# VHH binders against o75319: the designs that were tried, part 146

Target 1, 181 residues: o75319
Amino acid sequence: GNHIPERWKDYLPVGQRMPGTRFIAFKVPLQKSFEKKLAPEECFSPLDLFNKIREQNEELGLIIDLTYTQRYYKPEDLPETVPYLKIFTVGHQVPDDETIFKFKHAVNGFLKENKDNDKLIGVHCTHGLNRTGYLICRYLIDVEGVRPDDAIELFNRCRGHCLERQNYIEDLQNGPIRKNW
Short names: E, the ipSAE of ESMFold2; O, the ipSAE of OpenDDE; V2, 0.75 times the mean of E and O plus 0.25 times the DockQ between their complexes.

## First folded at step 9 (VHH)

Design F7 (framework vhh_etentamig_d1)
Fold by ESMFold2-Fast, scan of step 9:
Structure F7 (fold): chain B 181 residues (1-181), chain A 118 residues (1-118)
Amino acid sequence: as target 1 above (181 residues)
Amino acid sequence: EVQLLESGGGLVQPGGSLRLSCAASGFTFDDYAMSWVRQAPGKGPEWVSVISGSGDSTYYADSVKGRFTISRDNSKNTLYLQMNSLRAEDTAVYYCARYEDWGYFDYRGQGTLVTVSS
C-alpha cells in the first residue's frame, strides 16, 4: 500500500488561514516512505506541513484527520505538542450527523482551551477539499451563522481550489442546520 | 498482484442469513479500508458497506443498516459480511473491493451471487 492517492498531486499542499476563523485546510501529508515516488518539489511530509504553516507565520494547535485510512502517515510522525484527532469519514457520501457532531465538539473544545492564543485547527482529508471543505463550512454555517454561499466562497478562496462534490455543495446550500451543539 | 476472492453466496429464503467471505492477497491488508459493493440484475453497482483498516470504523448504506455487519480478520487477510433478515431486493452479485479514499474502489473481486427467493 505505498501508492500515491489519485489526483493528490493536482492540489496545493496547504491553503491559507480562513480569515475570521481558526481553520486552515491542507491535503494529506505523506510519510517518508512515499518520497521515492515523488519529485523533490512534490514532497509534502508531516515535517513539510509544519514548515509551510510556519512560513505563513501561523502555528498549528490541533490536526483533525478526516481520511478513512492510516497508511499515509502516523500520529507519531507529528510533533508531540500538537494534538491529533482521527474522525473516520468516507469520501463518497456527505458526512452523517454523528460525524458532524464529533467535528463540532472537537472544534468547540479546541477554541475553549485556546482562547488565549491564536493557534490554528488544521483539517485534512485526502485532497483537503471535499470532506474538509464540507465540515469546515458546515461548522461556519451551523455554529457561526455564516451564509452558506459565503462559507463556501471563503473556503474555496483560502484553500485555492473549489469544492467539487455537488452533493456536498447542495447539502451546504439547502440542507438543514444540524443541531449537534 | 492484488487478488480478492469472494465466497459464501447462495440461495436463501427471505428472512434468512448468509455470511460472505473475501480472501485478500498481494498487499498489506490492514493498511486499507475494505468494502462490499453489490450489483442486482439489470442495475448499476450499489455500495453496501466499508470498514477501516483497523476495523475501528464501519459505515453502511441505509438499505442494509441494522441487518448487515461488516468485519475483518487482519491476521487471516479476510473480510466478512454477515447478512441477516435478507430480502428479495438483496439479490445481487456481491463484490469485495479495496476502498481507496475519495470514494474510489481500486480493486474488485469476481463476485459471489446471492439469491433471496422463496
Scores: ipSAE 0.695, ipTM 0.844, lowest interface PAE 1.4, mean pLDDT 92

Design F8 (framework vhh_etentamig_d1)
Fold by ESMFold2-Fast, scan of step 9:
Structure F8 (fold): chain B 181 residues (1-181), chain A 118 residues (1-118)
Amino acid sequence: as target 1 above (181 residues)
Amino acid sequence: EVQLLESGGGLVQPGGSLRLSCAASGFTFDDYAMSWVRQAPGKGPEWVSVISGSGDSTYYADSVKGRFTISRDNSKNTLYLQMNSLRAEDTAVYYCARYEDWGTFDYRGQGTLVTVSS
């Protein structure tokens, strides 16, 4: 089925690059088959994503897809020059340690291989907010030593929407740092 | 149009096993993650497990991890829950549900009762 995700239209398609990082957050792009249910100004296809990133004078080097579905778009809808990583995450609970470590390893690997350029890591879930914001903030806190409140404020400002799930916010502020082996 | 029909519930002794099935129709089954949700007498609904459309990813509530296994057969449009080492606290009506990936359910079936009692 090609139904539009609930509340998807309520969110800004793409945030801004988070200053001092390589992260940019956005809501899930919807492949062309969804466009018959959308007004032209509501469309946000994979192509629209890349156009909006270019309009900000940025370039994507990696997309991390945190959704628990493959119905919204296919990796083949993306340029072959941009790596795509699927990390299945569920929206009703804080991501588990395995998921957090997988995200951290993907980010660290990208940064190591892209030290000589300014390409961005694009991260999205359905709305580009709760799972996306959690994992980006978790990375900043655990790996880069950013204070939890500063990481959350930075994400909220750059995404243009505030993290909504209280359990995610509480874990970021008061939860343990997830150390890798 | 969308229908989810659970079966396989019944009375079982503590330590026993039971397999639940859910027959799905009216949508492209492999496009959607599927979930099991239960509701114990006098309590609110509790999420039990979820499986991705392809079956490559599964998640479980801590209360059932290691005892329950979720699986699916996309050729038959059928979802399963294998329940082992059953406990009295597993007594509930078990619902098959279509999972929206950010943590909601848009359809659920009529439920099947599982009673774990000596």
Scores: ipSAE 0.711, ipTM 0.848, lowest interface PAE 1.2, mean pLDDT 92

Design F9 (framework vhh_etentamig_d1)
Fold by ESMFold2-Fast, scan of step 9:
Structure F9 (fold): chain B 181 residues (1-181), chain A 118 residues (1-118)
Amino acid sequence: as target 1 above (181 residues)
Amino acid sequence: EVQLLESGGGLVQPGGSLRLSCAASGFTFDDYAMSWVRQAPGKGPEWVSVISGSGDSTYYADSVKGRFTISRDNSKNTLYLQMNSLRAEDTAVYYCARYEDWDSFDYRGQGTLVTVSS
């Protein structure tokens, strides 16, 4: 077997839509093979993800998977109607400029193609916190002109957990704006 | 039954090159990202490089970027580290590690010693 990711149970499955944006953040869904290691209230499968989004009266139009693994679930476990994008990111360093560009390009493309609806961009890493929060905040700062502290506060409030990695927080607050991508 | 076995370490002169190998067994190799981690004498472990299961993505520590290349051959269940322009500061035991997402490793090998000295 598959083991539950470290600290995965410590985090809320799905945050709330970030007001004024199309973003919603969540922790990685775990395919059914993991459920024997979880109590019923701890289960969070791909199906559970879509049920929880629907309970908020929201609809996913894109999933961006930031994990550096393919073990937790497969794209085939998702509804065929929802596009899936893998952007490999490692959890121990600030995402590089190429990764930031890929994320921005995917978000901008989705928004242009979905002007006539209100579908959400779902973003997750393992915990839906550090890599997820960094890239969402980086987008808001660099593309939407949001102040760094405001972007971080908005993410923390809507996710229900605060960004933990100091190097990510420092880059968001004091790092260069990547506007030329 | 997960096993990782490193080889290819040895004594090399500054500016020289070495290629490390890691033979993996006991798991579906291409399902997992793989990493190289090193530990210099008297120091804690330092992450060196990681490669995704498919090999489509790689990342490097700043200290080795441009000098080291990580690669894998999934048909042979083997991970590689090509080390060029070696420096005395690269002297360490090099470990092959199976990378778990979120900054962790669940298995590592016994290591292979690389000594860079004149």
Scores: ipSAE 0.530, ipTM 0.757, lowest interface PAE 1.8, mean pLDDT 91

## First folded at step 10 (VHH)

Design H1 (framework vhh_etentamig_d1; at its last look DockQ between E and O 0.73; V2 from the best seeds 0.00; counts 0 for: pae O 8.1 > 2, grease 24.6 > 24.2)
Fold by ESMFold2, look of step 10:
Structure H1 (fold): chain B 181 residues (1-181), chain A 119 residues (1-119)
Amino acid sequence: as target 1 above (181 residues)
Amino acid sequence: EVQLLESGGGLVQPGGSLRLSCAASGFTFDDYAMSWVRQAPGKGPEWVSVISGYGDSTYYADSVKGRFTISRDNSKNTLYLQMNSLRAEDTAVYYCARYEDSFGYFDYRGQGTLVTVSS
């Protein structure tokens, strides 16, 4: 329950929109039960997320939650007008091909349904960094043809933190292009 | 205090089956993904399987996929591992472990239950 995720305070709550894409990354918002161990300025609730997105003059059209737990917040804490999708992603390994396919399928579906607007896909894991950065970069590399180092640099700059897990970085740089079906 | 108590280990012949159980207490069981980890003699720990808090997602190591099935009964705070088509290389101490999503590692484990696969 109420335990603050380790190192969660070390990360900026929300990144910037990644130019040329529909992605924005953030750390997991925490429901009210976590706030007794947080200073007011450290709080980052589901409501705070949407306020920060609005302050950037952006709007979320989908949230993809990559955590392998349900303890951080409930989907009902989100506004009814934003779809929520859980893609359970285990954090001890590079995401497997099934997980990558689910992510690509969700992104492609969103882009199709939202062709006539500019809404963003919000993606988070616990810290909004390693699993999040991996899957966003994997999409940009495999689907959009972005060079691995360019995808990583774009993500790092817009998130405000660099990818940390070397096995994720190595797989993005040196691993095979994954099939998009 | 978090407690994880494994049971169901024993001696079994190759090709046989065993069902491991893990009784959990001291935390909100449904909030946590749970895992089985094993340690063979003279080897480091090896991840076996993980199951999400509500049981709607599972992952398996390649070495056990198709032979082992992880499950949970949240009304009984119990984690299970059904082990079929057992092989000598499955011999190990099997640990029930609580998954910590922050870093993708296990923050608590039990004392383990020994599984020996031998003729």
Scores: ipSAE 0.609, ipTM 0.828, lowest interface PAE 1.6, mean pLDDT 91
Fold by OpenDDE, look of step 10:
Structure H1 (fold): chain B 181 residues (1-181), chain A 119 residues (1-119)
Amino acid sequence: as target 1 above (181 residues)
Amino acid sequence: EVQLLESGGGLVQPGGSLRLSCAASGFTFDDYAMSWVRQAPGKGPEWVSVISGYGDSTYYADSVKGRFTISRDNSKNTLYLQMNSLRAEDTAVYYCARYEDSFGYFDYRGQGTLVTVSS
C-alpha cells in the first residue's frame, strides 16, 4: 500500500556527502502512488532523489537499501546505470555480524570497482538514520579506523539528524570490532 | 481493513514441534515483510523472526536460531512459523505482525495464538 511510514516527514530527504568518504545517506524515496497523501513540499520520489544528488554536484554509483519492505519504490524506478542492492536489516536490533559483513563486502566491492571515479554510495533505510548510520559508522570504525565518536559525529552532521538508538550508539562506542571473514 | 489471524498454537512437550500460521488480508501481502513476535507471561514482547516480502531474506532471534523457520506463501497470503525443538522458555503468545520499518516496529498484529511448552 501507500501508507506513509511513521515520522517519515520529519527527516530531511537527503544528507550531505560525508567528507573523506563515498557515503551519502537519505530517507527512503516513495513512488508516485504515495504522493496522494503528501503535500508537494513533502514529496520525495526516486526521481527527486537523483535531482537532489545532482544539486549537490554528486553522482550516485550504488544504492544500498536496508528496508524490510518493497512497497516504497521499485528498482525499476531507478536508472539502469545505478546498481541497486538490498540488504535485509532489522530495525530494532544491532545488526548481526552477517548483516555487517554483507554491508562491508558491498562497500568494498564498490570501491574496488569504482577507483576511477568519485561516485557515491547511497545508503538508506526508512528514515535513513539509525540502521543507515550504524552500518556506515561501523564501516568507518572497523575498516577505516575512525574513532567511534568521530564517525558518529560525522554521520550526524552530514545526515542532518542524530542517531537515536542508544543500543546502536553504545555498540559503536564500546562494542567489539567486527571481523570480516 | 488489515487483518491478521494466527492459528496453530497449543500445548506441546519439550522437544516437540509446532507449526503456526497467519492468514493475512486487507493489503498487498508480498509488498510487506512479515514477522512473528511473542510475549511470555510476565515478560515484554520480543521479536522472533522476520521474512521479506518475497521470502528471499529471513531473520531469527538468537534464542530461536536453528530451531524455528519462518516462511510464507504469497499465493495464499499466509505466513508460517515452524517451531522445532521447543523449550519451556518458548511458552508465549505468538503474534503475526506486519513489519512497517518504522523504527523497527510493526503497524499491525493479530490477536495471537498461545503456545505452551510443558511436560
Scores: ipSAE 0.015, ipTM 0.276, lowest interface PAE 8.1, mean pLDDT 91
ESMFold2 (binder alone), look of step 10: mean pLDDT 82; pTM 0.823

Design H10 (framework vhh_etentamig_d1; at its last look DockQ between E and O 0.55; V2 from the best seeds 0.00; counts 0 for: pae E 6.9 > 2)
Fold by OpenDDE, look of step 10:
Structure H10 (fold): chain B 181 residues (1-181), chain A 118 residues (1-118)
Amino acid sequence: as target 1 above (181 residues)
Amino acid sequence: EVQLLESGGGLVQPGGSLRLSCAASGFTFDDYAMSWVRQAPGKGPEWVSLISSYGDSTYYADSVKGRFTISRDNSKNTLYLQMNSLRAEDTAVYYCARYDDSYGFDYRGQGTLVTVSS
């Protein structure tokens, strides 16, 4: 039902734009039905997401949802003007090459189509941390040529939380570059 | 209380087929991805397959790709695993497991034994 995701309350709802990129990470917004189980100050809805983004003087141009569930919110809860992309990504394990490629392709497609604006790519999993951080960092490393430690540090600083999963960190630091095509 | 009950296991010859079922109760079935996990004698647990809430996404271990098919019927709160071209190395106890996106695999059944032997 509407049980709150584990540890969901422990994370900041929205990070900061990553300087030099179009990425912003956030935890999953929860649809209205979850509000019954939350204190008012704990609530974070799709509407709240967009309000918080506006407070940062930013605008979302794409939302990439990495969760492997559909119970948190519906695409219909988002403005029609913001594309929504679901990339089912299993947690706790390093994403496979197909998932990585899908993410890179989506990001590259967005950038190609949005050269005339500064809209952001919003990325989230449940907590907006491990899966989210890995794929963003993987993109920066593989596509933008950023040093792994720099990418990780940048993400951690902007998200306000550090990547927690050692397997993700290890793969980013020492793993092979994944194909970009 | 969350309950997962596997069935359909048994003895089958190499190259044979078997269909496993898992009856779920005690939770909203279509809110969760569901998975099959197996454990062979003397080995650790292995992911076999995962399916999203509405079947929009599926995952398979490399060892079973092309041979196994995961599916679900949400109207019946039932998870299925069609196993074709079975091999000796597929011998294991197969568990139905619920996948919570925040926590991971939080519940599993008692399992059903699949034995592939000539």
Scores: ipSAE 0.830, ipTM 0.905, lowest interface PAE 0.6, mean pLDDT 96
Fold by ESMFold2, look of step 10:
Structure H10 (fold): chain B 181 residues (1-181), chain A 118 residues (1-118)
Amino acid sequence: as target 1 above (181 residues)
Amino acid sequence: EVQLLESGGGLVQPGGSLRLSCAASGFTFDDYAMSWVRQAPGKGPEWVSLISSYGDSTYYADSVKGRFTISRDNSKNTLYLQMNSLRAEDTAVYYCARYDDSYGFDYRGQGTLVTVSS
């Protein structure tokens, strides 16, 4: 089915690059078949994503998709040169350690392979906010030693929307540092 | 209107097996990940398992891993839970739930009772 995800229209399509990092967050792009249900200004396709990134003078080098379905777009809709990785997580609770490790492993592998360029890691869930923000902040805290409140503030400002789920916020602020192995 | 109807519960001895079904209607079934949640008497809900919208990925709570298998048939709008090697602690009402990444388990059925007793 091609129905528009609930509240998807309420969120900015693409955030800004998070300064001092290789991350950019966005909401899920929708393949062109969804556009019959959207006004022209509401459209945000995989092509629109890459155009918006290019307009920021940036380039994506990896997309990490946190959604639970493949109906929004297919990896084949992306340029062949951009690796795509899906990491599915159970919602309603803080992501488990295995999911956090998969995310850290993917980011660390990207940074190793891309140390000679400035390409970005694009991360999205459905809205590009709660799970996206949690995993990006968890990485910054655990791997790069960023203070929790600084990571959250940076994400919120660059995404253009604040993290909404209190249990995620509380875990970032007060929860244990997760292992990186 | 979203409707989820569980069936297949009953009384079974420890070590036995049951297969639960959930008939879905009122929404496009293959657009959603689906889950089983259980609630033992006097306890809060416990997540059991989740399956992606097309069935290509499955996830399990540690307490059931290796014993339970979630599956779905999108042509029949039906979710399944195969429960093997049942234990007394698996006694609970089992609910079929639809998953939404903003709201979690946004709809669930009325449940089906599984009792594991010798």
Scores: ipSAE 0.028, ipTM 0.437, lowest interface PAE 6.9, mean pLDDT 88
ESMFold2 (binder alone), look of step 10: mean pLDDT 85; pTM 0.855

Design H11 (framework vhh_etentamig_d1; at its last look DockQ between E and O 0.88; V2 from the best seeds 0.00; counts 0 for: pae E 2.2 > 2)
Fold by ESMFold2, look of step 10:
Structure H11 (fold): chain B 181 residues (1-181), chain A 118 residues (1-118)
Amino acid sequence: as target 1 above (181 residues)
Amino acid sequence: EVQLLESGGGLVQPGGSLRLSCAASGFTFDDYAMSWVRQAPGKGPEWVSLISGYGDSTYYADSVKGRFTISRDNSKNTLYLQMNSLRAEDTAVYYCARYEDSYGFDYRGQGTLVTVSS
């Protein structure tokens, strides 16, 4: 049901556009049925997401949903027609190579199709932090050649929260560059 | 109250098969990914498999890939594990577990014993 995700209230709803990239990260928006347990200032619905993006003078061109569940919202709950992609990503574990490949493929496809606009790729998991930060950083490192520490710092600053899971951080800093597309 | 009730365990010889079932109640079953976790005597829990709410994504531990198949029937609120080519190392209590994306496994049943022995 309608129970809010653990620790979800502790995180800023939406980060800032990561400069030099097309990424913006956010925590999972929650459909209206969750709001019975939330104060007005705690609410973050699909509508709230789009309003906050517009407040930054930005526009979403793709949402990548990394959660391993369908209970938080449905794509039809989004207030605008925007491409939506679910990439089922198991939490607490470094994403496997297939998941990383799917993410890279989606990002590269978006950049190719959207080369003539400035729309953003919105990426979220439950908290918009660990799985989200890992996959964004993995992309920046493997595809864009960004140094691991620079990718992590950029993500942390723009999200407004630091990556927490040490196995993710260790893999980003010291793991192999994944050359799968 | 979340309830998960496993069944289908038993004694089987190596190379044999079993199908485990888990009856779920007290929550919206389709909203949650579901998992099988096993615990051999004297050992900690081991994650075996995971299936998404609609059944369109699955995950398996390397030790069971190609031998075990997780499935679900959302009309019956039931999770399944088809276990083929069983080995002595598969001997364990098998638990049905609910996956909570923000926490990990938040509920499990009382388990069903699988014994693989000659």
Scores: ipSAE 0.508, ipTM 0.782, lowest interface PAE 2.2, mean pLDDT 91
Fold by OpenDDE, look of step 10:
Structure H11 (fold): chain B 181 residues (1-181), chain A 118 residues (1-118)
Amino acid sequence: as target 1 above (181 residues)
Amino acid sequence: EVQLLESGGGLVQPGGSLRLSCAASGFTFDDYAMSWVRQAPGKGPEWVSLISGYGDSTYYADSVKGRFTISRDNSKNTLYLQMNSLRAEDTAVYYCARYEDSYGFDYRGQGTLVTVSS
């Protein structure tokens, strides 16, 4: 039942804060039941996530979960002090305008409510790379006016892995700006 | 062992309706999103619809939006696809597939044939 997601072990558990932003990307943490199938050094639980964030002298203020599954961990596995937002996002395809809007709205809402602190927006899909990278970059491009190549480079550098999906990259580089409101 | 068994396929006229079912076993059903995938003759597989484990989110391909409805009964370990306003281009083998977020799907059934023809 609780098989490890494919290629999950290939990715760094947590990236770095993206300079100039409140974003940090990470791969999906796995609940305790997955530990039976992992070596100790491979384990990455919700608790481990927060420990790693603290090691970076950062604090999570919001977690955006982009996976289309609920088997990895439960919201109750997270501290009650950190809001959790699920945005069901289908993999391997460019997110639709509604999904993009939901993401932007969530980010903007967070920023509006958290002007008095420096807490981070943690974003993850399964690997914390393609869907995660696309939506973060889409936000930077559409809302912050960042050049597409700069956004992609920044994300890749901070995540420690490069966006892999050509359709995502192509849409970011050459696709239209999406509606922000 | 994971098993997925589709049923409900058949011949239907354009504009008609059909309801597919998928009986699932061998895993905790509500832990997984489930999907319908179809493959038409001479074409590659196409995602039709996706539903989250608890049914609180659904996805539809543009080609079937407004016509198809995916649902599930977790108490019965069953996935459904209500197909209305069927078109000739909907003709395909329809597969029930367990969604795998990292890959797409890891298991699918043998499929059920849907033929839309006058």
Scores: ipSAE 0.836, ipTM 0.910, lowest interface PAE 0.6, mean pLDDT 95
ESMFold2 (binder alone), look of step 10: mean pLDDT 84; pTM 0.848

Design H12 (framework vhh_etentamig_d1; at its last look DockQ between E and O 0.73; V2 from the best seeds 0.00; counts 0 for: pae E 2.4 > 2, grease 29.4 > 24.2)
Fold by ESMFold2, look of step 10:
Structure H12 (fold): chain B 181 residues (1-181), chain A 118 residues (1-118)
Amino acid sequence: as target 1 above (181 residues)
Amino acid sequence: EVQLLESGGGLVQPGGSLRLSCAASGFTFDDYAMSWVRQAPGKGPEWVSLISGYGDSTYYADSVKGRFTISRDNSKNTLYLQMNSLRAEDTAVYYCARYDDWYGFDYRGQGTLVTVSS
């Protein structure tokens, strides 16, 4: 059913744009059917997401959904003008090379097609932290040449919460740079 | 009450095949990704495979890729694991598990024993 994801309430809904990048991270928005179990101030729907982005004077040009489930919201809950991409990303494990490739490909395609605007790539998993932070940092490290610790610090500061899973952190800091296949 | 009931385990020779089933009840089945987890005697649990709620994405551990196929029938609330080219290393109790992003798995069944032996 409409079970609120564990500890979802504990995380800020939307982070800040990561300076020098086109990324903004957020936790998964929940469709209206979840609101029965939420106080009004706890609600964070797909429409609430867009309102919060507008409040920051930003605009989304792409949403990348990293969750491995379809129960949280449907793509039709989003405004028609914002592309949506689902990249099924297994949790609790460092994302595999195919998942990393799909993420990089999507980001690179967006940047090429949106070089004439300042729209953002919104990235989320369930909490907007571990899978989201890992893939954003992996992109910054592998494609933009950012030092691992600098990528992690930037993500943590802008998300407003720190990456939590040690295996993700260890892989970012000490794992191999991933190149195209 | 969430219930997951595995079946189809048994004794099989190396190189053989076996199909596991998991009957699910007590929740909206197609809302959830589902998984198979196995545990060999004296070892920790190993994540074998995962399938998305609509069945449009699958994941396999390297140790089983190419030999095992996860599938689901949402009209019957049933998860399957087709195991081909079985090896002695595949001997384990196989659990059906409901995927959860925070816990990894929030519910699993009692398991079904698969023994691969001559």
Scores: ipSAE 0.481, ipTM 0.762, lowest interface PAE 2.4, mean pLDDT 91
Fold by OpenDDE, look of step 10:
Structure H12 (fold): chain B 181 residues (1-181), chain A 118 residues (1-118)
Amino acid sequence: as target 1 above (181 residues)
Amino acid sequence: EVQLLESGGGLVQPGGSLRLSCAASGFTFDDYAMSWVRQAPGKGPEWVSLISGYGDSTYYADSVKGRFTISRDNSKNTLYLQMNSLRAEDTAVYYCARYDDWYGFDYRGQGTLVTVSS
């Protein structure tokens, strides 16, 4: 069956915009077929995502989906007006250079094309925490020149949960800068 | 019930080729990434390759890059592994495994033995 991801219920659905950035992180929204396995207050659909973003007086301009599955929801479940980008990212391991580059390229492309607005880049993996946090922090560190600890602290504070994976944290703090081209 | 059934294993000489297949049932096949995992004698399991639900993304272990190709036919609920330029160190039981985005592999087949020997 279409089971709920492990520990999915333990995480806040949507974080806060990261000050000074266009990033917002959230856990994966789940399509309608998952609702029968959830209490009403636990449900978090694509529609709920957009409602919660609006409640923050924000607007999504791009969704980057880092999950390595397509069972959670379909792009068709999203408004046509919001671009959807899939970057298949294997869990639990530090993303490879290609994945990092794809993410950076997508973000930079978005920023270039959206200079005239303040729409957000929504990023999620399963929990919207480890893979999501790593790639956002990696971008801030490598592209924006932010100190690793500052990037991590900012992400953790805004997401409402702390990065959990030590290999991700260690790579962010002490790993090499990845090429931006 | 989730079922995965591997086939295509056998004895092959170094430099030879082999194509493995995995028949899947009991779940929506294209909703899940699928993987090949192998276990050599006296060694732990090793990820060989991973393919996304629609086949638009693939991953390979460094040890098999350029030699192995993972593919799938969702109309047939079948996963494939084309193995070229086989080496002695490729000798292992190869398992077809369903990949869950968070949990990792949650189901695998009985495996099929691949022996590379002169």
Scores: ipSAE 0.492, ipTM 0.780, lowest interface PAE 1.1, mean pLDDT 94
ESMFold2 (binder alone), look of step 10: mean pLDDT 85; pTM 0.856

